# VH-VL binders against Prolyl 3-hydroxylase 1 (P3H1), part 5

Target 1, 115 residues: Prolyl 3-hydroxylase 1 (P3H1), of Gallus gallus (Chicken) (q6jhu8r557to671)
Amino acid sequence: SHLVCRTAIDEKQEGRSDNSHEVHVDNCILNAEALVCVKEPPAYTFRDYSAILYLNGDFEGGAFYFTELDAKTQTAEVQPQCGRAVGFSSGSENPHGVKAVTKGQRCAIALWFTL
Below, E stands for the ipSAE of ESMFold2; O stands for the ipSAE of ESMFold2 at other seeds; V2 stands for 0.75 times the mean of E and O plus 0.25 times the DockQ between their complexes.

## First folded at step 1 (VH-VL)

Design S10 (framework fv_solitomab_arm2)
Fold by ESMFold2-Fast, scan of step 1:
Structure S10 (fold): chain C 115 residues (1-115), chain A 121 residues (1-121), chain B 106 residues (1-106)
Amino acid sequence: as target 1 above (115 residues)
Amino acid sequence: DVQLVQSGAEVKKPGASVKVSCKASGYTFTSYYMHWVRQAPGQGLEWIGYINPSGGSTNYADSVKGRFTITTDKSTSTAYMELSSLRSEDTATYYCARSPTIFGVAPFDYWGQGTTVTVSS
Amino acid sequence: DIVLTQSPATLSLSPGERATLSCRASQSVSYMNWYQQKPGKAPKRWIYDASNRATGVPARFSGSGSGTDYSLTINSLEAEDAATYYCQQRSSWPITFGGGTKVEIK
């Protein structure tokens, strides 16, 4: 589990205007150009399910989003809301990223499960 | 454009098995769940199961459990349902439908045209 | 299992009238979708996450609700709206649908 808090200041200091976290897959290494995701180290290949829990909603930006394996075609977006949980399979079916926080502070808990 | 194209109508005798296909195109097949929903003549929709094509994991409704199997062929982007020990109550139109693999956030966004399965003596 | 009860079973109205379709869940749900199905056709996504219209759905359609009580409203009925509308919950296992409300135009 990980507690992650990001602010607009953090994004600016790191030169991040588009994404707080680039599109990735939780249990394999995504090659978006080849449209494959390879289960090998250093990826945590044993992860089966992932979840994010939003701890607040009083910020702007910071949306969690899902894409196709190309890491470009958006398939879904979750608007942040205090107490909202997002669950998903950790594999190549759910490439995902987090859009940059543009105002305020975003805090969320990330969780991973193995069956 | 996303399309789900199902195989043609089937007429079976009680006790037989039926296998219906659903060929997907226009998207990355392994990035979405594939669900199966049936509808008896003049009745409502009943969800009967899904598969995650990426890992092959499946889940089935209690009404069909023990007689129902969903499989995929990733090389042809095709999902299959197989229902065995057919009864007259299995007479229905069977639909495949796609959903994101995200819990509580998205509907079944694309549906196949349906396959009518008739079980009669 | 969460049981979804839709009412009325049939709603017969004239063009221009307002239609309100109800969907009640046997226990609280945080997510409700609606599908439109015309005779001989597959269901089509219509409203998702209680209140969002799917692409191509006319502005006369709106969804609302929370907890156990959800509704789909058609502000001014058109002939093309004749169909059966199904609600669905998918956040709780197993996925369930309501019995449907048939909208008929007089």
Scores: ipSAE 0.006, ipTM 0.589, lowest interface PAE 10.5, mean pLDDT 84

Design S11 (framework fv_solitomab_arm2)
Fold by ESMFold2-Fast, scan of step 1:
Structure S11 (fold): chain C 115 residues (1-115), chain A 121 residues (1-121), chain B 106 residues (1-106)
Amino acid sequence: as target 1 above (115 residues)
Amino acid sequence: DVQLVQSGAEVKKPGASVKVSCKASGYTFTSYYMHWVRQAPGQGLEWIGYINPSGGSTNYADSVKGRFTITTDKSTSTAYMELSSLRSEDTATYYCARHKYSSGWYYFDYWGQGTTVTVSS
Amino acid sequence: DIVLTQSPATLSLSPGERATLSCRASQSVSYMNWYQQKPGKAPKRWIYDASNRATGVPARFSGSGSGTDYSLTINSLEAEDAATYYCQQRSNWPLTFGGGTKVEIK
């Protein structure tokens, strides 16, 4: 597991206005331009399932979203809520990112499972 | 059965525009990217662009960028390509081909029969 | 752009002979696809991801290779195998095809 906290100040300092975490895939290296995701280092190729658990909801922005392999076409979005969990397969079926936090601090736990 | 059926042959003058259709059947239209590939007489294959019917995102090859538009009509499961300011070098057979990127299958598994576009004065 | 060089341009062989078609990439690629095209017809999926035969492709066909060097082998050539075979990479944009190898039966 991994605890991840981001603030609106962190986003601003790093020059992130649209995204807190850019679109990626959890178990392979995404090349969105070529529309491929390659299982090779440094990706953790052994991951089968991923989950994100939100620890708070008193912030603005920070929505979790899924895309196609092009990393542009949004397929789903999940609004943060304290205690909300988002579960998904770690492979190329679920490219995902996190929109920028615009106010406050977002804290979540990332979890990965191997079958 | 999966089918991609393209519109008929076109003969155009230089400077004109051409619009070719590719009607899909036998699968969920929005689950596959649609690509266009052309082949000049006696020559090899050239990728010229794609569209994702789900969100409408497109990407075009530099050789046609600025003159090329790909669109879809989800109600009829049809993809279209339009190429403007036609030149003699655009004379080719144009193929549509589908590709399922989201599932990790990264090859053109079905192709349309092709549409011959001839640009002549 | 990744350039794919296919060789030879033409192979003229008799039935029963082994044909080996080469596809060399200008830089390393992770995957190589092959398509069969007969005169006046659309290309057909043939081999994908270097070594997997598409449904309906005869067992006499095999694909192999990695990095920059890939090949398509026809173990015992049949008359119906006369066609042009194109390799295609999907590792980098734009998607590119080789110039094709034309297989002719004597």
Scores: ipSAE 0.000, ipTM 0.559, lowest interface PAE 14.4, mean pLDDT 84

Design S2 (framework fv_solitomab_arm2)
Fold by ESMFold2-Fast, scan of step 1:
Structure S2 (fold): chain C 115 residues (1-115), chain A 118 residues (1-118), chain B 106 residues (1-106)
Amino acid sequence: as target 1 above (115 residues)
Amino acid sequence: DVQLVQSGAEVKKPGASVKVSCKASGYTFTSYYMHWVRQAPGQGLEWIGYINPSGGSTNYADSVKGRFTITTDKSTSTAYMELSSLRSEDTATYYCARGYSSGWFDPWGQGTTVTVSS
Amino acid sequence: DIVLTQSPATLSLSPGERATLSCRASQSVSYMNWYQQKPGKAPKRWIYDASNRATGVPARFSGSGSGTDYSLTINSLEAEDAATYYCQQYGSSPLTFGGGTKVEIK
């Protein structure tokens, strides 16, 4: 597990205006140009399931979103909310990213499971 | 174009530390692993580690584990390697390389020569 | 650690001749890649996933093999092919390279 806190100032200082975390897949290396994600080392191929738990809701932006393998076509978006948990398979069906935090601070716990 | 540009040559004394940078451009920095490979003069290639810039996770070869650290600065799309307690056998050209899906490396940085001498 | 043994260590041939470079793994590997390195320069991705040519690699180069035995073939050598070629496996940590085969043109 990993506690992650991001602020609007952090995002701005890191040169991010659109995304706080670029689109990726948790258990393979995503090549969006080739539309493939290969499940092999050094990726964490043992990850089967991912979850994120939001610890607060008093911020703006920071939405979790899913895309197609092109890392551009958004398929879903989850609005963060205190106590909200989002679970998904770690594989190539769930490329995902996090939009920039525009106001306040976003804190979440990330968890990964092997089945 | 996708490019990796490394910092300049370093000359260090035994026991010192060296830090080499690798600045990426032309792609989404966090979408690919960054690997480090070294090559002693006249010798072959030796993989020494990687970092996943997305989550910050690292993996190091046993030959350098305990003395080697890879970090990133996402705001500048730069990866760094730091090798401490330098020995003569650490004299090498150090390359950063972007890791692709099937484990091949493309592109490679131009290399940074690190010379350890008394 | 998976050990990759390349042979021969040095191959000296004339333009127009066929070169075959071997790479043998100590155990079966998932993926095998090849890099070309010229003196004083960084390696270039040459063949990936055993048999695929990287963009810009001439058709005279071909890769083949599976399991523990792989080869890189250059039909009709040209002067610009003088370089050291390294095989590299990817499937077991640590990632390892072969010792290289130096191709010299007479």
Scores: ipSAE 0.000, ipTM 0.524, lowest interface PAE 18.2, mean pLDDT 82

Design S3 (framework fv_solitomab_arm2)
Fold by ESMFold2-Fast, scan of step 1:
Structure S3 (fold): chain C 115 residues (1-115), chain A 119 residues (1-119), chain B 106 residues (1-106)
Amino acid sequence: as target 1 above (115 residues)
Amino acid sequence: DVQLVQSGAEVKKPGASVKVSCKASGYTFTGYYMHWVRQAPGQGLEWIGYINPNSGGTNYADSVKGRFTITTDKSTSTAYMELSSLRSEDTATYYCARVRTYYYGMDVWGQGTTVTVSS
Amino acid sequence: DIVLTQSPATLSLSPGERATLSCRASQSVSYMNWYQQKPGKAPKRWIYDASNRATGVPARFSGSGSGTDYSLTINSLEAEDAATYYCQQYNNWPLTFGGGTKVEIK
């Protein structure tokens, strides 16, 4: 488990403009041009399931979103809400990212499980 | 086009086993969970289990646990359910359905396989 | 197990009327989906994650709710809407469905 907090200021300092976290897959390295995801370091290849739990809702932006393997075609978006959890398999079926926080601070707990 | 095509109707005696297939096409088979849902005649929907074709991981409802097994054959993009020690209460239409992620739900369903258990 | 209670069990209305179907969970859930099923056919995903219409679902359908209270609304009922609608939670294992609300057109 890991507590992660991001602010609008932090996003600017890290050189992120559109997204707080670029599209990725939790247990492999995504090659969006080739439409493949390769299980190799530095990925944590043993992860089976991922979950994100929102600890607050008093911020703007920071939406969690899923894409196809091309990392461009958005398939779903989850609006942040205090106490809301987002659960999904860690593999290539769930490429995902987080949009930039535009106001306030977004805090969430990230969890990974091996089944 | 994305399709899930199930095997044909089965009629079994109590105590027998039944195996139903669900052949997937039009998408990456290992990218989606495969769930099984049954419906007794005139009744509602009952979730009975899932398999993750990528990992082989399974989870089964208590109502069928110990008699129910879900498997996959990646080479043919096919999921199977097997239910043993059949009872009259197992008479139902059995559906396979795919899930990409929890919040999308079951977006594509098979046409259903009717299993009748009669004495 | 999370129990989903749908009400009413049957709803009989005329074309053009507004239908509201309720789904209540025995505990708070974050992910509620709805399926439409017509006699003799497989269910179809209708609404996902409380409020998102599936592709091909008419704009007259809307989903709403959070926590323990969810609803599916048809703002102007049409003959083709006659079906049983099931809510389904994806919050906890095992997955569970409501008992269904049968919508009949008079």
Scores: ipSAE 0.000, ipTM 0.542, lowest interface PAE 18.5, mean pLDDT 83

Design S4 (from S1 with heavy chain S57R D99G R100G G101Y S103D Y104S G105S Y106G, light chain L95Y; framework fv_solitomab_arm2)
Fold by ESMFold2-Fast, scan of step 1:
Structure S4 (fold): chain C 115 residues (1-115), chain A 120 residues (1-120), chain B 106 residues (1-106)
Amino acid sequence: as target 1 above (115 residues)
Amino acid sequence: DVQLVQSGAEVKKPGASVKVSCKASGYTFTSYYMHWVRQAPGQGLEWIGYINPSGGRTNYADSVKGRFTITTDKSTSTAYMELSSLRSEDTATYYCARGGYYDSSGFDYWGQGTTVTVSS
Amino acid sequence: DIVLTQSPATLSLSPGERATLSCRASQSVSYMNWYQQKPGKAPKRWIYDASNRATGVPARFSGSGSGTDYSLTINSLEAEDAATYYCQQRSNWPYTFGGGTKVEIK
């Protein structure tokens, strides 16, 4: 597990929609052009489940979202809320990213499990 | 200070492959994407791909997909591009350029460019 | 892919005149970046995140815009501003450049 904080880098950059965390898969290396996810180092290939726990809600933006393997077709989005947890399988069925934090700082704990 | 230093000019025959290097210094190599951009003589800039040195993830433009590979050697802080099955249309100056992961502020440092000429 | 359309292709003006370069995106983007390129040299990042000047860029340069419509303005053109200017979006993969606007001093 680790604590991850993302912030609006510059007040002049508030309002941008660029991702704070690029789309990835937790247990393989995503090649979005080839529509494949390869289980090899440096990916943690034995991760089975992932969870994100939001520690605060006093920021804007920072939505967690899921995509298809193309890393572009959004399939779901979760708005941050203090105390909200998002759980999902770590494999290629759940490519995910985090949208830009447009104001303030987003802090969350990332957790990974093996079964 | 940040520097990106590229390998020298290449002249290749059609059907050959070319490999260009870009040696980074002055920053943590794995903290930034390395992008490749090419420019045909008298033409505009074309983004052709990137690598994230931290995870090894690559993304390639459709114009080069299937013939283009980007790799890194983290021990030497060097990025490489390789383009195979060369055609006259691949004649261009190839640039490496550094981009941030999350700041999206474009490419702040560029290599000097490597001219690749494909001629019969 | 997001297509960036720059206009005009060439802009020829006298010193002291105002130059306005347009960049339009086929889809909404968060911000636009601009690069200056002189013949035989690598591009230099000139404006980033729509309106921020890169270090060393003169105050006569400004960027503006939002959504699909962005502009680079040179308030009072100087001889050293002769160059091709490229816009670039980094909001969405794949990252794309416009075709460039060549600024010439007559």
Scores: ipSAE 0.005, ipTM 0.553, lowest interface PAE 14.5, mean pLDDT 82

Design S5 (framework fv_solitomab_arm2; at its last look DockQ between E and O 0.03; V2 from the best seeds 0.00; counts 0 for: pae O 15.0 > 2, placed apart)
Fold by ESMFold2, look of step 2:
Parts: C-alpha cells; structure tokens; sequence
Structure S5 (fold): chain C 115 residues (1-115), chain A 121 residues (1-121), chain B 106 residues (1-106)
C-alpha cells in the first residue's frame, strides 16, 4: 500500500486541463496506439486487483476515470470522497487515470492484491 | 521544476555499507519508478535496480543482488539505496533516475546529479 | 542479458562533418534509447524510442533502426556535440547500456 498525495501547487494550475496521472494499466504496459496491453516487465504482472481509498475530499479536480484501451474514450468516472474506495481488476479491462487537482490536496492509499 | 537531488560523496572501506538518498521534487513521486544506475570511473553505465514507490516492489541486478536495497519515504518523496559488503569494484558514481510508471518507453527522463562512492583500503 | 555493442568506441571528426554512431543488440529489442553524457555530468535523455528527440535536442540529431541495428546520426557536427553517447534497451531486465561512443572534435 502507498499513501499518495497530489497538490495543486501554485494557484496557476487552476483551470488546467492536463492529467495528474497518465492513463495506464496496473499489471501491463498499455500501448494505446496499438490497442494492446502487454504483460511484461517493468509492469508488475503479478497484480490481480487494485484499490484506491480516498483519505479526504476537500479539494477540486482530481477525478478518477476509466477508459477503453485507446486511453481516450472515457467509460466511467469516480468523484473522490473521504472514505470512498474504488476497486477494480488490475488488467487491461481497466485503463485509468486521474485528472488534475486544481485546488487543495488529494490524498489516497493505493493497494494492490495478488490472488 | 522537476528535480532529483542526491546526497554527497562517500568514502568507505571494503566490507562497509553506504546509504545514498535521492530527493524528488516537482512531480508526483509515486507516478514514476525510481532506478539506480552506476558508473565506474572512466567506464560506461550499469543499471543496478529499481523500486516502484506506489507498491514498494523492487528489482535488482545480479551484480548487486543480496547486498543492495532500495527503499522510499513517500512523506518526503525520497528514495534511498543501500549497498552493503562493499568491494573495490563498487567504486562508482551512483545516479538515481526516473521512468514513468504507466505508459513508458523505458527512458530515464530525469537524472540526479550523481553521488560518488569510493571504496578503498 | 541483452548485450548492446556500440561502435566506434571513439569518433574524432571536424566541425560540420556527419557522425554516425552504431548500436547493435544481441537480440531484437522493442525500445532503444540514447543518452548524451558530458564529463562530470549526469547523462541526459537524448533520443527515445529509436527516433524521437528529447525536448531541446537539436534537429541535427536523428535516430533510426529497429530489431538489432540502431544508429544515431549527427548531420553537421558542432563543438557542443562533443560527448559520450550511450544506447540503452528497454526490452527486458536487466536493463543494459552500450559501452558508449565518445565523440571528439579534432
């Protein structure tokens, strides 16, 4: 598990549209152009399930979102909330990213599991 | 700015241990693998290991396996390497360097300034 | 382990000349990267994924190749290009570097 905090450093980030986290897959290397995800190093191929537990919700931005393999077509979005958990399989069915935090600080615990 | 700042030079005797820090700033520490690469005087580059700060998992080169440990402190965005049972062939400049954890070409885009470790009798 | 063999070891050329640096892999690789290193300094990312210039790298640098054969070309050598250039594979662990090509200005 890891504590992850992402801050909107300097208010000049306000209104920014870039991502806090690139769209990726937790147990394979995503090649969005080729629409494949390859289970090979440096990917942690042993991960089967992932979870994010949000420790706070007093920030703006920072939405967690899922995409198709193209890393562009958003399929779902989860609004962070204190105590909210997002659980998902670590494989290629769940490419995901995090939008920029535009105000405040987002803190979460990341967890990975092996079956 | 994105920056990796390493601790200062070390002089050690054979059999001792050394610990080098690498403090990251200007980016989300857990978005990037932290690698260590060393360079003996007048020689090329040798990859020696990495840590994924988000999960804590590590991978070490056979040349240092069993003697080499990489750790992180997420609260200070700092990676550490520790090399024990030092040998004269461990004399090198040690670099930390990052690689994006997700979508990556495996290129080290930002390097620390290097930490010279000298092992001499 | 994937062995990367760089040639020549040293390339001594005059300003304006074309430099070609070779990197040959012992087996096919998916990703080849290049670094520039000047004495006393950390390496800098120079070319990634065979042919993409890192930000700030002059257009006179180009990378090419696939499979086992890769090259870095400096089309018109300038004094500031004097450095050692390393190739690096990202196909499998351990990650490995070539032995380097030192580019000198005569």
Amino acid sequence: as target 1 above (115 residues)
Amino acid sequence: DVQLVQSGAEVKKPGASVKVSCKASGYTFTDYYMHWVRQAPGQGLEWIGYINPSGGSTNYADSVKGRFTITTDKSTSTAYMELSSLRSEDTATYYCARVPRGYSYGAFDIWGQGTTVTVSS
Amino acid sequence: DIVLTQSPATLSLSPGERATLSCRASQSVSYMNWYQQKPGKAPKRWIYDASNRATGVPARFSGSGSGTDYSLTINSLEAEDAATYYCQQYNSYPLTFGGGTKVEIK
Scores: ipSAE 0.007, ipTM 0.547, lowest interface PAE 12.8, mean pLDDT 83
Fold by ESMFold2-Fast, scan of step 1:
Structure S5 (fold): chain C 115 residues (1-115), chain A 121 residues (1-121), chain B 106 residues (1-106)
Amino acid sequence: as target 1 above (115 residues)
Amino acid sequence: DVQLVQSGAEVKKPGASVKVSCKASGYTFTDYYMHWVRQAPGQGLEWIGYINPSGGSTNYADSVKGRFTITTDKSTSTAYMELSSLRSEDTATYYCARVPRGYSYGAFDIWGQGTTVTVSS
Amino acid sequence: DIVLTQSPATLSLSPGERATLSCRASQSVSYMNWYQQKPGKAPKRWIYDASNRATGVPARFSGSGSGTDYSLTINSLEAEDAATYYCQQYNSYPLTFGGGTKVEIK
């Protein structure tokens, strides 16, 4: 587990165009262009289940989203809310990322489980 | 026991079309991409396309795009390739080969025995 | 397209000698595989992801390399190793193969 805080991009950081966290898979290395995910280091290959817990809700943006293996075709999106938890399998079926925070600071705890 | 068994040799005239089958057994058909690779006599290997049997998505090499179609029949665990407007340059042995979907090192682990397609007048 | 250049085109050696086959990519790749093909047969997966031997591949075979430079080594050549070996990248589509290195036994 780890605590992660992301801060909003202000108007003085022109030219910045990135997500808070790029699309990835929690237990393998995603090769989006080849549509495969390889269980090898530095990935934590023994992770079975992942969860994100939002610690606050006084920010804008920062949505959690899922994609196909291409890391481009969005399949689902979860809006942040204080106390909301998002649970999912750590495997190649759940590539995911976090969109940019546009106002305030987003803090969440990431948890991983092995069965 | 995992196998990919392809249909028999074909002889076609220029301008005709050919359809080759690849029947899978011994595994869950939709858990693997099915790729097609061809090899002209005495030449090297050329990737020509793939299909994802789960969703039906396909990708074709530029050398065959517009003349090439890959399809599947999930009820029989069979993949098909169809190549139209045949040219002499299409004379080759055509192989089907699988790659695990999702978790994968990205390598063709099981290959069909090959189907020889000869295009001659 | 990623172009793979294999050298030499043909390697003629005696049993017991070491063979080293080269594969150079036109750009950096992370996923390089090797296939063994004997005349009239389908290719067989031989080495995957640069250095992993496929099931049943003898320990005398090893793969190495990273970035643009990859090699397949046969530590002590046996008669059954006579074949053409193809490198293949799985980094991006279209997937591409090298031109092959034919290993001949004298």
Scores: ipSAE 0.303, ipTM 0.790, lowest interface PAE 3.2, mean pLDDT 88
Fold by ESMFold2 at other seeds, look of step 2:
Structure S5 (fold): chain C 115 residues (1-115), chain A 121 residues (1-121), chain B 106 residues (1-106)
Amino acid sequence: as target 1 above (115 residues)
Amino acid sequence: DVQLVQSGAEVKKPGASVKVSCKASGYTFTDYYMHWVRQAPGQGLEWIGYINPSGGSTNYADSVKGRFTITTDKSTSTAYMELSSLRSEDTATYYCARVPRGYSYGAFDIWGQGTTVTVSS
Amino acid sequence: DIVLTQSPATLSLSPGERATLSCRASQSVSYMNWYQQKPGKAPKRWIYDASNRATGVPARFSGSGSGTDYSLTINSLEAEDAATYYCQQYNSYPLTFGGGTKVEIK
């Protein structure tokens, strides 16, 4: 497991569009330009499933989202909520990122599983 | 149109080195990965490495790691492979091949004609 | 490494017959490609992303599959289809190829 917290630099950063976490894949190194994901160090190739558990919800921004391999075409978005969990397979079918936190602080626990 | 043209056949002794060129034309050289794939006589295909010409990053197969180097010359749109400490098992036809960006998911759409490297005592 | 097992090693059929080439992966993959190679020539991209025909590939060729089980089918075999066909995964490095299926025309 891994506790992750991200905060807005200033108390109010409404309209911020940079990502809190760049789009990546949990068990391989995403090369979005080449549309491939490479299972080489430092990738954690043994991860089969991933989950994110949100510890709070009193922040703005910070949405979790999925993309195509291009790291740009959004396919789904999950609104943060205290106690909400997002589970997904760790492979190249689920590139994902976290949008900027525009107000407050987002805290979550990341979990990885091996089958 | 798009072409990959490789240098000519090489005959080498064990322990020597070989350098093979792959000249690209008809596309923006730095927008594509250049891969190398070899094929021993009568055998299947073996991926041996790639280079990203944009940043120079490389990845090599374990079978050649430590002996294999891929480089590029952006000014001539040319990729090079060099394989040192040659062994008889390195006898093969060596192909360069590019990965298209048009969502071909890393399929090698354009291949060089191949360069035969023969390693014999 | 992802091992790709192609079967049969050789497929000898008459013109007009249906050929089915199998490629099985040692673990689930999302990116399976196929190449045609004739003797003395470089491989050619034939099928990419499991089911898309490359430019100039006749409609009698089709690819299918997902997970660990992929196939290439030639609906009505023609003499020009005699070649060796290789599957290739691009899911993770090292990239790997199957051992090939040689298609011969009787």
Scores: ipSAE 0.005, ipTM 0.547, lowest interface PAE 15.0, mean pLDDT 84
ESMFold2 (binder alone), look of step 2: mean pLDDT 92; pTM 0.941

Design S6 (framework fv_solitomab_arm2)
Fold by ESMFold2-Fast, scan of step 1:
Structure S6 (fold): chain C 115 residues (1-115), chain A 122 residues (1-122), chain B 106 residues (1-106)
Amino acid sequence: as target 1 above (115 residues)
Amino acid sequence: DVQLVQSGAEVKKPGASVKVSCKASGYTFTSYYMHWVRQAPGQGLEWIGYINPSGGSTNYADSVKGRFTITTDKSTSTAYMELSSLRSEDTATYYCARDLPYYGSGSYFDYWGQGTTVTVSS
Amino acid sequence: DIVLTQSPATLSLSPGERATLSCRASQSVSYMNWYQQKPGKAPKRWIYDASNRATGVPARFSGSGSGTDYSLTINSLEAEDAATYYCQQYGSSPYTFGGGTKVEIK
């Protein structure tokens, strides 16, 4: 498990990242252009289930979202709330990212499980 | 084998711009972030920015913000940094470095280019 | 921004001795990594996520720590270990480095 905090980007700057976390898969290396996810190091390929736990809710933006393997087509979104947990399988069925935090600081704990 | 090969040394006048390349091979270029780190002579490491080649998104350190641009050419698996309005404090060795930006997926700079020395003098 | 403080700045020891390098963060970090840099060379991956040795790193190296307090230990120094070691936080931009600890061998 890891404590992860992201802080708002207060200034608009050309070329800045649009996301707090870009779309990825937790147990393989995603090639969104080829629509494949390759299980190889340094990915932790043995991970089967993932969860995040929000530690606060006093920020804006920072929504967790899922996509298709193309890393573009959004399939679901979870709004942050203090104490809310999101669980999902770690494999290629759940590419996910985190949208930009637009105000304040978002802190969450990430957890992984092996069968 | 994974390799990052950078362009050669540059000597520039104050106020000029410099563009450094980092050619990647041995892996899927768009699956890894590319960072730039600089090191002034005899000093420590300073992170200055990154690009996500798959989405094109970038993030720059405040120390270079407004003068720094990172780009990629996916067809040649090459990342570029460009720093404008050069000043003597920009004299440094500039390194490109690869990372996988996922929780529990290494989350560190695993391969580094050999470095490009940029000297700014009048 | 997270500030990393490394101590000592320089550590001079003889072959066979144990070295312990400290890295303290101004707030809890998501990941702490270590890099080895020899004079005139690029930094080299060394320890990732506090305690994992990168490929090729000798077993005499170990990393430990969590939260704000991390360390890199070299169990029995070898001549080839003379280098500057940098810690780095990963998880929130900027991806800051500590000031480095220079390990010198007599």
Scores: ipSAE 0.014, ipTM 0.674, lowest interface PAE 7.2, mean pLDDT 83

